# VHH binders against q9p7j3, part 129

Target 1, 174 residues: q9p7j3
Amino acid sequence: MILPLFPETQVHVFVYENVSNCAAIHEQLISQNPIYDYAFLDAATILYKKQVYSAIIRALEDRRDEQMKTKTIHSEVILSLSPKTEISSAFRQFSMTKKSKNIVVVKIDSKLTEEEEFERLDKLVEGNRVEFSDEELQKLIDFKVLKKNYKLDPSTLENPLASILSSIALRGYS
Below, E stands for the ipSAE of ESMFold2; O stands for the ipSAE of OpenDDE; V2 stands for 0.75 times the mean of E and O plus 0.25 times the DockQ between their complexes.

## First folded at step 11 (VHH)

Design ab12 (framework vhh_5c3l_4; at its last look DockQ between E and O 0.78; V2 from the best seeds 0.73)
Fold by OpenDDE, look of step 13:
Structure ab12 (fold): chain B 174 residues (1-174), chain A 120 residues (1-120)
Amino acid sequence: as target 1 above (174 residues)
Amino acid sequence: QVQLQESGGGLVQPGGSLRLSCAASGFTFDDHAMSWVRQAPGKGLEVVSDIAWSGGRTTYADSVKGRFTISRDNAKNTLYLQMNSLKPEDTAVYYCAAHSKYGFPDRDLRGPGTQVTVSS
């Protein structure tokens, strides 16, 4: 996928459910295995495609402006999902954990087609690929976690997307 | 073997200043964003300040904005925290923390900490 504002940057997003080896993936990330250079997100924290895209765009903008807080574009995507500026909070809120069962995986700057990238990723993730859509994401979301992460209240729950996008876009501008 | 060692803490009067240092080893320092966190008696851990891997971007807790300055020297593998206009509520153990470049929640990668006490 090519983003209109970043035509030179190819982006792929994958969703996996019933992942059995999140703990193993986590260990590889700790070991800094370069073949695991993706953004691994807990699907329980993601409700909309636009939420993910907004974070990606924010990260790409930060990179363009040489304002990345974290070293890699993928870690910056994770950071960009959070309304908080604290890195530790962002990673705790949105990153895949050893206990995760469903994940969203983001690849930035891919030189491969979506199918080719999937073939690579499929060797790393032991789970079932599902469509990257709002419908599928809604099946995997934990609303308690979502409400906590974005401080959603009854007034904002009517349009949670707007609140989420605003939180992402305006992070650090208070 | 990741190692972090804080120094520079001590006892100061309100309005005083301290400069903390954190020596890092056992990992590529400039691959990691860094933070100062603190724990006051009877309270949980609080993030004081974060700094980008390059040192170009910094963020602060509201309670310390305008008083504290985080910086780093990647050539020396050292993190700093300049603390000015110290208050009694700044009394805490201060820890240096490193963050994963791959964005996963790190295990407790902190040093043993350095005590900062602000008292008249």
Scores: ipSAE 0.855, ipTM 0.918, lowest interface PAE 0.5, mean pLDDT 95
Fold by ESMFold2, look of step 13:
Structure ab12 (fold): chain B 174 residues (1-174), chain A 120 residues (1-120)
Amino acid sequence: as target 1 above (174 residues)
Amino acid sequence: QVQLQESGGGLVQPGGSLRLSCAASGFTFDDHAMSWVRQAPGKGLEVVSDIAWSGGRTTYADSVKGRFTISRDNAKNTLYLQMNSLKPEDTAVYYCAAHSKYGFPDRDLRGPGTQVTVSS
């Protein structure tokens, strides 16, 4: 996919449920294996497609403006999901861990079609791909985690989108 | 061997200044955002400040804003913390930490720490 605001930047987003090898993927990320240069997010923290796209756009804006805090655009996406300024908090709250069961995977600057990128990613992830949609994301979210990460009160939990997007847009990590 | 080593701690009076250094070796320093983390007696870890891989962006805990300045020299693989207007509540072990290039929480490399004591 190509975002209208960044027409030279191809982005793909994938969702996997019932992932059996998050520990192995985590070990590859520890080893800094460049084949795994994706943003691996815990799906328990993601409720909306717009949540992910807003973080991607924020990360791309920071790259354009030479204001990235982290070295890779993918780690910057993870940071951009957070309303907080601290790097370690953002990574702890939103990244896939070895205990994760469902994940959202983002590839930025892809030279491949979505199907080609999927074929590559599918060799790395042992799980069931599902559609990147609000319907599927809603099945995978942990609302306790979402509430904690974005400090949502009961009134905003009915329609939390605006609160979440505001947190991302207002430099929660600067 | 991958290593972070803090130095520059010590005993200082309230209102004084101290400069911490952290020497990094065995890994690509400029691939990593860095932070200073402290642990006061009987307390958990508190992130004091962090800095972008490039040195261009910084963040501070509210308790140290305006008094502490984080910086880095990527040519020398060194992270710094200038601490001014020190208070007794700044007494802690200060750790240098490197953050994951790929954004996972588990590979934060952290040094053994340096003691800062602010007391009359």
Scores: ipSAE 0.563, ipTM 0.813, lowest interface PAE 1.7, mean pLDDT 89
Fold by ESMFold2-Fast, scan of step 11:
Structure ab12 (fold): chain B 174 residues (1-174), chain A 120 residues (1-120)
Amino acid sequence: as target 1 above (174 residues)
Amino acid sequence: QVQLQESGGGLVQPGGSLRLSCAASGFTFDDHAMSWVRQAPGKGLEVVSDIAWSGGRTTYADSVKGRFTISRDNAKNTLYLQMNSLKPEDTAVYYCAAHSKYGFPDRDLRGPGTQVTVSS
């Protein structure tokens, strides 16, 4: 997608289900392998395309304004999903773990074409790529995780979109 | 080898001040956002404050806001916590922590901690 405020920024979002090598990916991230410079999210935490794009926009605004809290734009995307700017909880809440089964992967400012990113990422992730759509995300979400991460009450769970987007937009203004 | 070493803890009276330091070695310090985390006796772990890789942005727990100041000196590979108006409730072991460059939870990379005791 082309973002209106960032028309020159290339954004690619990939969704993988039934990933068998999350432990191997986790090991590469621990070793700081630059090949793995992506935002690796647990799909259990993502319900809407707009949720991901809102976090991307916030991270890009922070980069533009020289206010990034984390060193990479990809870690800033993960932070930006959280209703708070506390780094430890954001990473614990939204990042993939070695036990994850389904993941959402974000790449910003790729030096590669979309075709090359698909080829490269399909070699790193051992799983089934599915469409980045609200329908596919709905199959992978864990509503207990979503409720906890955004502090949703029972009345909000029936239609959480506005609450989630508001939390992302107001992140860190406590 | 990646190492974090806290110092500056001690015994202080209520209303007093302490300055904690954390010396980092074995990694590129300014690639990492950093935090101060504490554990009071019989309590769980609490994040006190964190700071951007550049030092440009900070957050604080409500319990310490207005009393504590986090800062860093990237040229010296050192993280600081200035603690003012200390309360008995601030008694804890204080740890510094480095955050993942690629945004996943670290394996609890922390230093060995420094004890802060606020008592008469």
Scores: ipSAE 0.726, ipTM 0.863, lowest interface PAE 0.9, mean pLDDT 88
ESMFold2 (binder alone), look of step 13: mean pLDDT 82; pTM 0.830

Design ab13 (framework vhh_5c3l_4; at its last look DockQ between E and O 0.68; V2 from the best seeds 0.73)
Fold by ESMFold2, look of step 13:
Structure ab13 (fold): chain B 174 residues (1-174), chain A 120 residues (1-120)
Amino acid sequence: as target 1 above (174 residues)
Amino acid sequence: QVQLQESGGGLVQPGGSLRLSCAASGFTFDDHAMSWVRQAPGKGLEVVSDIAWSGGRTTYADSVKGRFTISRDNAKNTLYLQMNSLKPEDTAVYYCATHSKYGIPDRDLRGPGTQVTVSS
C-alpha cells in the first residue's frame, strides 16, 4: 500500500498466527541479519489496523523531518507505537519476543508486490498467515497487555481506539 | 562482543556537577540509539535520557530536565552525560545502555554502571 502523504513509499503489513520460530527470528534480529529488516511486533499488543498505520505514519513523518531516534524505519515504527518517549519501554512492550505466538510484521520501502514480499517473509516465519484485519487482530490481542501499554481506564476500554490513536499521535506532548 | 564501560562517577556535594562517559566497543556504535539509566538504592531502573543514533534528538526524564545533558561522539564511540545542579535524589548507579538496531529489546546490553553519590 501507498500512503497519500508518502507517495513513493510502499508499505506491506502481514499477520501470522501460531508462529513456532520466534526465538530463531529473535536471534537473527539480535545478530543484525539484514534480510530480517522488518518491524516484528507482538500481535498481543495490536488491536486495530489503524494502530499500526498510525505508528507507520508517525515514523515516516519523523523520518521526513529528520527526527528519528532509531537507525531503521522499522525500529522507528516500534518506537512510534508507544505513548511514551523511552526507547527501551517501546521495544520491550511492542516488539516480538522469543515467547511470542502471534506477530504483526511491517515492511516499509518495499520494492516488491505484496505477494512477492510475502514469499520472502514466509521463508523466514514458521506460522500461518491470516488477514490483516480488525477481526483477525481482535482474536490475537491480549486486552490486559493493551490496557497496561496505553494506561486505559475501565470506561475507555469499552471503546479504546480513539484513546490509543490519541496516545500515538500526541506522544511527547506533556 | 558488545562492551560498555561507564566512568566518571563519584561523591559530590549538592549543587555540584559530574560528567559521565561510556566507552563502547564490539558493535557499530552509530547504528544504535543510546540511553543513560539509573537505579537509586532500593529502587527500580529509571530511564534518565535517550539519544538518537545520530545525536540529533534527545529526551529526558522530567526529574532531570534542565539539569542533565546527554551527548555522543560517534567518531570516538563514546556516550556522555553532563549532570549539573545535582541533588541527593540523583544518588544512584548510572548505566550506559544500547538499543537494538532492529528494535528487538535486549536487557543484557548495558554496562556494569558507575556510582554517583550526592551528599553533604
Scores: ipSAE 0.736, ipTM 0.884, lowest interface PAE 0.9, mean pLDDT 91
Fold by OpenDDE, look of step 13:
Formats: sequence, C-alpha cells, structure tokens
Structure ab13 (fold): chain B 174 residues (1-174), chain A 120 residues (1-120)
Amino acid sequence: as target 1 above (174 residues)
Amino acid sequence: QVQLQESGGGLVQPGGSLRLSCAASGFTFDDHAMSWVRQAPGKGLEVVSDIAWSGGRTTYADSVKGRFTISRDNAKNTLYLQMNSLKPEDTAVYYCATHSKYGIPDRDLRGPGTQVTVSS
C-alpha cells in the first residue's frame, strides 16, 4: 500500500499466527541476514492497524528529517511504537522474541506487490497468515502487555487508541 | 563473532567519578545502537543509557540523568560511559551491550562486565 504523505514509499504489513520458527527467525536477525530485513513485531503488543501505521509514519518522518536513532527503517518502526525514548526498552517492548507465537511483519520500501512480497516472506515464516485487521489483531493481543507498554489506566482504556497514538506521536516531546 | 569488553570500573567514594570504556569487535560497530546496562546485587538487569548508531542521539534512565554521559567513537569501535556524582545505589556490574540493526534486543550480546562500587 501507499501512504498518502509518503507516496514514493511502498508499505506492506502481514500478520502471522501460530508461528513455529520465531527462534530461528530471531537468530537470522541477530546474524543480520539481509533477506530478513523486515520489522518483526510481537503481535501480543499490537491492538490496532493505526498503531502500526502511526509507528511507520513516525519512522518515515524521522528518516526524512535525518533523525533516526537506529540504522534501518525497520528497526526505527519498532522504536517508533514505544512511548519511551530508550532504544533497548522499545525493542524489549515490541520486537518479536524467540518465544513469540504470533507476529506482525512490516516491510518498507518494497518494490514488489503485496502478493509477491508475501510469497517471499512466506518462505521465511512458518505460520498461518491472517488478515491485517483490528479484528484479527484483537484476537492476538495481550492486554496486560499493552497496558504496561503504554501505561494505560481505567480512564485511558475507554479510548486506548487515542492514548496509544498520542504516545507514539509525542514521544520525546515531554 | 561479536565481542565486547568493558573496562574502567573500580571503587570510588560517593560523589566521585568513573569513566567506563567498551571495546567492540566482530561486527560493524557503526551499524548498531549501543547500550550500557547494569545489575546491582539482588536486582534485575537495568538499562542505564542508549546511544544511536551515529552517536548523535542518546537516552538515559531517570536515575542517572544529569550525572552520566554516554558517547561513542565509531572510528575506534569504542563505547564510553562517563559517570559523575556517583551514589551508593550506582553500585553494580556494568555491561556494554549491542542491538541488532534490525531491531532485536541482543540480551546475550554483552561483555563480561566491569564492577563499579560506590562506598564511603
């Protein structure tokens, strides 16, 4: 898909459930295998499509402004999900782990169609692809983790999306 | 093979200063954000400070803000932590850690650590 404010940037987002090889993927990421150049997120930390898009937009803005804290746009997307400015904290909060079962995968600057990118990614991920939708994400979310990551309380839980988006957008402005 | 080696730890009195160094090898240093983490007796691993791959942006734990300064020299593959106004609660083993450029926290990619003890 194309983002309105970044028409030159192709973005694809995929959701996988029941992934059996997260540990193997993790090792490839540590070894910096370039074919794994995606943002691998733990789906337990993602509740909304707009949460992911907001992080992508924030990362793209940081890149545009030459303010990236991390080397790749994909790592910057992971960082951008966090209300914290600490890089290590952000990665601990949102990155796929060896123990993850469900993941959200983001590809930035793709030259392929969504289907072509899926075919490529499907060779790397051993799991079941599901729809990238709020409905599917809600099935995979861990609300305890979500509440912790964004410091949600009963008052903000009435509209968690607004709180999450504000946290992402205003990170570093407090 | 990723290798990290910390140095510069020691015993200091409260209010004193130390400068830690971390020598890195086995990976492209300037492609990676770097961190200092510490573990105090009986406590878990705490993030002390992070620095961006380019060295231009830094972050600090609230407990060390205004006292500690993280920096890096990419030409020397070295990470630094200047610690001023040290407190007894800063007593810990300090580790240098790296992160995958693809956004994975490399908890196992850290040095053996250097002991910092702050005591009167």
Scores: ipSAE 0.753, ipTM 0.876, lowest interface PAE 0.6, mean pLDDT 94
Fold by ESMFold2-Fast, scan of step 11:
Structure ab13 (fold): chain B 174 residues (1-174), chain A 120 residues (1-120)
Amino acid sequence: as target 1 above (174 residues)
Amino acid sequence: QVQLQESGGGLVQPGGSLRLSCAASGFTFDDHAMSWVRQAPGKGLEVVSDIAWSGGRTTYADSVKGRFTISRDNAKNTLYLQMNSLKPEDTAVYYCATHSKYGIPDRDLRGPGTQVTVSS
């Protein structure tokens, strides 16, 4: 994907369902294996494509402005999904865990084509790739997790997209 | 092995000040964002403040905003928390914590803590 404000930045987003090796992936992330330098998100936390794009744009803005809190652009994407940029909370809220079943994987600044990244990820992730689309994401979301992560109340539940995007864009302060 | 060692806690009266330090070793300190976390008696953990790997961006809990300042010295592998205008409700064990550069919470490691007591 090409972002209008960041046309030279390559962005690839992959969605996997029924992943059986999340514990193994988690172990590689714990050991900080550079092969696993991606944003590994729990799909239970992602409802819309625009949610992911908004977090990517925020992370790229923070990198441009020398405002990144975390050392890698990928962990900055994870942080940027959170309505408040408190690191510990954001990572607990959005990152994959050993118990995750469905994941969203983001790669920024890839030296590989999308096809080559898929081949590489196919070796790392034991699951079924599905289309990165609102339809597929809505099959994987946990609305209880979403409501908790974005502090959605009855008034915001009627239009969760606007509330989610505002939270990401405004750093959680309206 | 990752090691974090807090110091600088103690007993102070309300309105007093303390400066906490955290000495880090066993990992590349300037690759990691850092936090101060506290636990008051009978309460859960509260994140007090965090700081970018570079020191360039910080956040604070509403309870301490305007009174506490987090900083770091990457050349010395040291994290600091300057605590001013201390209140009895700031009484807690204060922990230094490091965060994964790949965004996973199981790399959030804490030191043994330093006790801060604010009372008359």
Scores: ipSAE 0.745, ipTM 0.871, lowest interface PAE 0.9, mean pLDDT 89
ESMFold2 (binder alone), look of step 13: mean pLDDT 80; pTM 0.813

Design ab14 (framework vhh_5c3l_4; at its last look DockQ between E and O 0.83; V2 from the best seeds 0.00; counts 0 for: unsure alone 64.2 < 65)
Fold by ESMFold2-Fast, scan of step 11:
Structure ab14 (fold): chain B 174 residues (1-174), chain A 120 residues (1-120)
Amino acid sequence: as target 1 above (174 residues)
Amino acid sequence: QVQLQESGGGLVQPGGSLRLSCAASGFTFDDHAMSWVRQAPGKGLEVVSDIAWSGGRTTYADSVKGRFTISRDNAKNTLYLQMNSLKPEDTAVYYCATHSKYGMPDRDLRGPGTQVTVSS
């Protein structure tokens, strides 16, 4: 997708369900293998496409303004999903784990097309690709996780989009 | 292998100050954001403060804001925590922690810790 505020930035987002090798991916991310330079998110934490795009835009703004807290744009995306700018909690809240079953993968500044990135990721991820759509994401979300991560009360869980987007946009301003 | 070694803890009276240091080796220090985390007796871990890879952005827990200052010297591979106006409730083992540059939580990359005791 082309972001209106960053039209020259290449962005690809992939969704995989029923992933069987999350423990192996986790080991590669901890060892910081540069082949795995993507944002690997637990799909249990993502409800909307706009949630992911808002975090991407915030991370790109931080990079533009030379205010990135983390060293890679991909880890900055993960940080940017959190209502709080505290790194440890953000990564614990949104990153994939060894026990994850469904993941959302973000690639920024790819020199490859979406199809070429998909071919590369198919070699790294043992799971079924599904469409990056609100409909598919809503099949994979865990509402208990979402409620805890964004501190939602029961009334906001019925229509949480505005609250989530505001949390991403206003993080650190509480 | 990532190695983190904390130092500078000790016994101080309420209102006193301490400066903690964390010596890092086994990785490219200036590629990693860093944190100070503490654990009081019988309690869970609390993130006290974190700092960007560049030193340009910091965050503090509400319990220490205005009293503690985190900083780093990338040329010396060292992280610091200046602790002022210490209170008995600051008594804890303090740990230095690093974070994966690919966004994985790194709770297990803490060093052995340094004990801070605030009492008379």
Scores: ipSAE 0.732, ipTM 0.865, lowest interface PAE 0.9, mean pLDDT 89
Fold by OpenDDE, look of step 13:
Structure ab14 (fold): chain B 174 residues (1-174), chain A 120 residues (1-120)
Amino acid sequence: as target 1 above (174 residues)
Amino acid sequence: QVQLQESGGGLVQPGGSLRLSCAASGFTFDDHAMSWVRQAPGKGLEVVSDIAWSGGRTTYADSVKGRFTISRDNAKNTLYLQMNSLKPEDTAVYYCATHSKYGMPDRDLRGPGTQVTVSS
């Protein structure tokens, strides 16, 4: 898909459930295998499509403004999901781990169609692809983790999306 | 093999200054954001400051803002922490840390650390 404010940047987002090889993927990422150049997120930390898009937009804005904290756009997406400025905290909060079962995968600057990118990614991920939708994400979310990551309380839980988006957008402006 | 080695720690009086250095090797230094973290006696690990891979963006813990400055020299593979107006609360072992290029949470590596003691 193409983002309106970034027409030159193609973005694809995929959701996988029941992934059996997260540990293997993790090792490849540690080894810096370039064919794994994606943002691998733990689906337990993602509730909304707009949450992911907001992080992507934030990362793209940082890149546009030459303010990226991390080297790659994908790691910057992971960082951008967090309300915290600490890199270690952001990665611990949102990145796929060896123990993850469900993941959200983001590809930035793709030159392939969604289907072509999926075919490529499907060779790397051993799991079931599901639709990237709020409905599917809601099935995979861990609300305890979500509440912790964004410090949600009963008052903000009435509109968690607004709180999440505000946290992402206003990070570093306090 | 990733290697990090901190130096520059010591004993100083309150209000004093120290400059820490970290020598990095075994990885592409300018591909990685770097951090200073510290651990005080009886306390957990605290992130003091982060610096972008390029050095263009920096962040600080609230407790050290305005007093500490993180910087890096990518040509020398060296990370720095200028610490001014030191307080007893800054007493800790300070570690240099690197992060995964692709955002993995389990592989932040640190050096052996350097002791900073602030006492009258």
Scores: ipSAE 0.710, ipTM 0.860, lowest interface PAE 0.6, mean pLDDT 94
Fold by ESMFold2, look of step 13:
Structure ab14 (fold): chain B 174 residues (1-174), chain A 120 residues (1-120)
Amino acid sequence: as target 1 above (174 residues)
Amino acid sequence: QVQLQESGGGLVQPGGSLRLSCAASGFTFDDHAMSWVRQAPGKGLEVVSDIAWSGGRTTYADSVKGRFTISRDNAKNTLYLQMNSLKPEDTAVYYCATHSKYGMPDRDLRGPGTQVTVSS
């Protein structure tokens, strides 16, 4: 996919359920294996497509403005999901862990079609691909985790989208 | 593997200053964002400050804004924390921490710490 504000930047997002090898993927990422240069997110923290796209846009804006905290655009996406500026809290709260069961995987600056990128990613992830859609994400979310990560109160839990998107857009200024 | 060594801690009077240093090795220093974190006796860890891989962006805990300055020298693989107007509540072990390049949390990405004690 091409985002209107970033017409030269191709982005792909994949969702996997029932992933059996998150521990192995985690070890590869800690070892800094460049084949694994994607953003690996815990799907328990993602309720909406727009949540992911807003974090991608924020990371791309920070790259454009030479304001990235982290070295890779993919780690910056992870940071950008958080309402807080602290790097450790963002990584702890949103990244895939060894215990994750379902993941959202983001590739930015892809030179491949979606299906070509999927073929590459599918060699790394042992799980079942599902559609990147609000319907599928809602099956995988943990609402207790979502509430904690974004400090949602009862009035926002019915339709938390605006609160979440505001947190992402205004990170560092709110 | 990541090696971080803090130095520059000590005993100082309220209102005094200290400069902490952290020597880094075993990884590509300028690929990593860095932090100072602290732990007061009987308390959990508090992030004091973050700094971007480039040094071009910094953030601070509210409790230290205006008093502490984080910086880095990527040519020397060194992280710094200038601590001014020190208060007794700044008494803690201060840790240098690095953040994984690909965004995975890892508890082994910090040094052994240096003690800062602010007391008359």
Scores: ipSAE 0.703, ipTM 0.871, lowest interface PAE 1.1, mean pLDDT 91
ESMFold2 (binder alone), look of step 13: mean pLDDT 80; pTM 0.808

Design ab15 (framework vhh_5c3l_4)
Fold by ESMFold2-Fast, scan of step 11:
Structure ab15 (fold): chain B 174 residues (1-174), chain A 120 residues (1-120)
Amino acid sequence: as target 1 above (174 residues)
Amino acid sequence: QVQLQESGGGLVQPGGSLRLSCAASGFTFDDHAMSWVRQAPGKGLEVVSDIAWSGGRTTYADSVKGRFTISRDNAKNTLYLQMNSLKPEDTAVYYCATHSKYGLPDRDLRGPGTQVTVSS
């Protein structure tokens, strides 16, 4: 994907369902294996493609402005999904866990094509890749998790997109 | 390998001040965002403040905003919490914590804590 404000930045997003090795991936992240330098998100927290792209754009803006709270761009993406900039809550709210079944994986600054990243990730993730689309994300979302993470009231649940995007873009600045 | 050691707790009267310190070792301190968390008797953990790896951005819980200030000295591998206008409700064990460089929540490692008691 090409972002208008960041045209030189390569971005790839992948969705995996029925992942059986989240505990093994988690262990690699604990050991800080650089092969696993991605943002590993729990798909239960992601409803829209625009939600992920908004967090990526916000993280890239923070990097440009020398305002990153976290040291890696991928952890900054995870933080940027949260309506508050409180790190512990953001990681608990959006990151993959040992018990996750469906995940969204983000790679920024890749020198590889989407196909090459898929080949690499297919060796790391034991699950079924599905299209990164609103339709596929809708099948994996947990609306109770979404409502809690973005503090959605009943009136916004039918059409939460604007509220979610506003929360990400403003991210405690409003 | 990661070690965090808090100090500076004690007994203080309401309206008083304390400064907590956390000495960090066993990891690259300036690669990690840090936080202060507390646990009052019989209650769960509450995050009171966090700070960017650089010290450039901070966040505070509503309960402490305007009274507490988090800061860090990366040259000394030390995290600080300046606590002013202390209230009985601030009585808790205070822990410093480091956050995962790769975004894992269960890698939030904490020190053994330091007791803060606000009482007359």
Scores: ipSAE 0.696, ipTM 0.848, lowest interface PAE 1.0, mean pLDDT 88

Design ab16 (framework vhh_5c3l_4)
Fold by ESMFold2-Fast, scan of step 11:
Structure ab16 (fold): chain B 174 residues (1-174), chain A 120 residues (1-120)
Amino acid sequence: as target 1 above (174 residues)
Amino acid sequence: QVQLQESGGGLVQPGGSLRLSCAASGFTFDDNAMSWVRQAPGKGLEVVSDIAWSGGRTTYADSVKGRFTISRDNAKNTLYLQMNSLKPEDTAVYYCATHSKYGFPDRDLRGPGTQVTVSS
């Protein structure tokens, strides 16, 4: 996706299913190992490619405007997925946990090609790579989690895209 | 290893004020966003307020907005919570929490807490 206002920004998104080492990855994130400078998302929370790209755009806007709440663009992406600008809730809602099974991994400002990042990530993530597509994401989503995170009613859950994108774009701004 | 130590709690009457401090060590303080979280007796954790790594952006729970002010001093590795117009419902153990620059659930990165009791 070419991001309006950010055409020079390199963005790579990867999806892994049946990940067995989420606890080990979590420990590396706690220790702030720079090798793990990615946004590690629980795939149970992501339904659409546009959802991820909307959060990326919001995070890049906050970086441009010197309004980032978190220190890295990757944690800012995680924050930007949340309808609220509260860090603890956003990380609890969207970040991978020790118990996650399927993950979405975002890399911004990579100096590597997508193929080179795959080779790097395949050494860090013990799981099966799948295509970053709406079809694959819809196999991994947990609709109960999605409903709770975006406060969707049953009728909105039938076609939630517009509500999710509005929640990400607005985030309490008027 | 991350170490956080809260202080400044105590007993205060309704309408009173307290200032909480959190001394941080074992990590680069200005790499991390910070939060104040509280737990009232028999209740779950409630996020009270958070603050950007830079101090430039803050949020507040609706229950404390207009009464509490979060701030930080990155040169002193210290987080503050100024609590004004205290109510009995503010009675809780108050914890400071740190948020890794590589985002993940922050439950394991909080201090031991300081007790705030607001009673008539």
Scores: ipSAE 0.713, ipTM 0.852, lowest interface PAE 1.0, mean pLDDT 89

Design ab17 (framework vhh_5c3l_4)
Fold by ESMFold2-Fast, scan of step 11:
Structure ab17 (fold): chain B 174 residues (1-174), chain A 120 residues (1-120)
Amino acid sequence: as target 1 above (174 residues)
Amino acid sequence: QVQLQESGGGLVQPGGSLRLSCAASGFTFDDQAMSWVRQAPGKGLEVVSDIAWSGGRTTYADSVKGRFTISRDNAKNTLYLQMNSLKPEDTAVYYCATHSKYGFPDRDLRGPGTQVTVSS
């Protein structure tokens, strides 16, 4: 995918359900294996495509402005999903864990074509790939997790999109 | 293997200052964002401050904003915390921590800690 504000930046987003090897992926991330340089998100935290795109745009803006807090664009995407700029809370709130069952994987600036990334990720992730769509994401979300991460009240939970997007766009500035 | 060693803690009177250091080894220091985390007696862990891999961007807990300054020297593999206008509420064991460049939470990547006691 090509973002209008960042036309030279290639972005790929993949969704996997019923992943059986999250513990093995977690071990590779702990060892900092460069093959796993992706943003591995817990799908329980993602409700909308726009939520992911907003975090990607924020991370790319921080890279453009030489304001990245983390070393890789992928960890900056994870940080950018959080309403606060504190690193440890963001990673705890949004990153995949060894207990995760459904994941969203983001790749930016791939050296591979989209088809090659699909083939590579299918070898790393033991799960069922599904379409990156609001419909599929809404099957995987945990509303209790979403409420806690974005501090949503009961009325906002009925239509949380605007609050989530504002939290991502205005983090650290408001 | 990641190794972190804090130093510089001690006993100080309210209003005093301390400078904490954290010596890091076993990883590429300038690849990783770093944090100072503290645990006061009978309380949970509180993130005090964190700093970008480059040193160019920092965040502070509201409890320490304006009084503490985090910094790093990537050439020396060392993280610092300058603590000014210390209060009894700042009494805690202070830990330095490193954050994965791939964005997973790893709470075991902390040093043994250094005790700060603020008392008259």
Scores: ipSAE 0.678, ipTM 0.848, lowest interface PAE 1.2, mean pLDDT 88

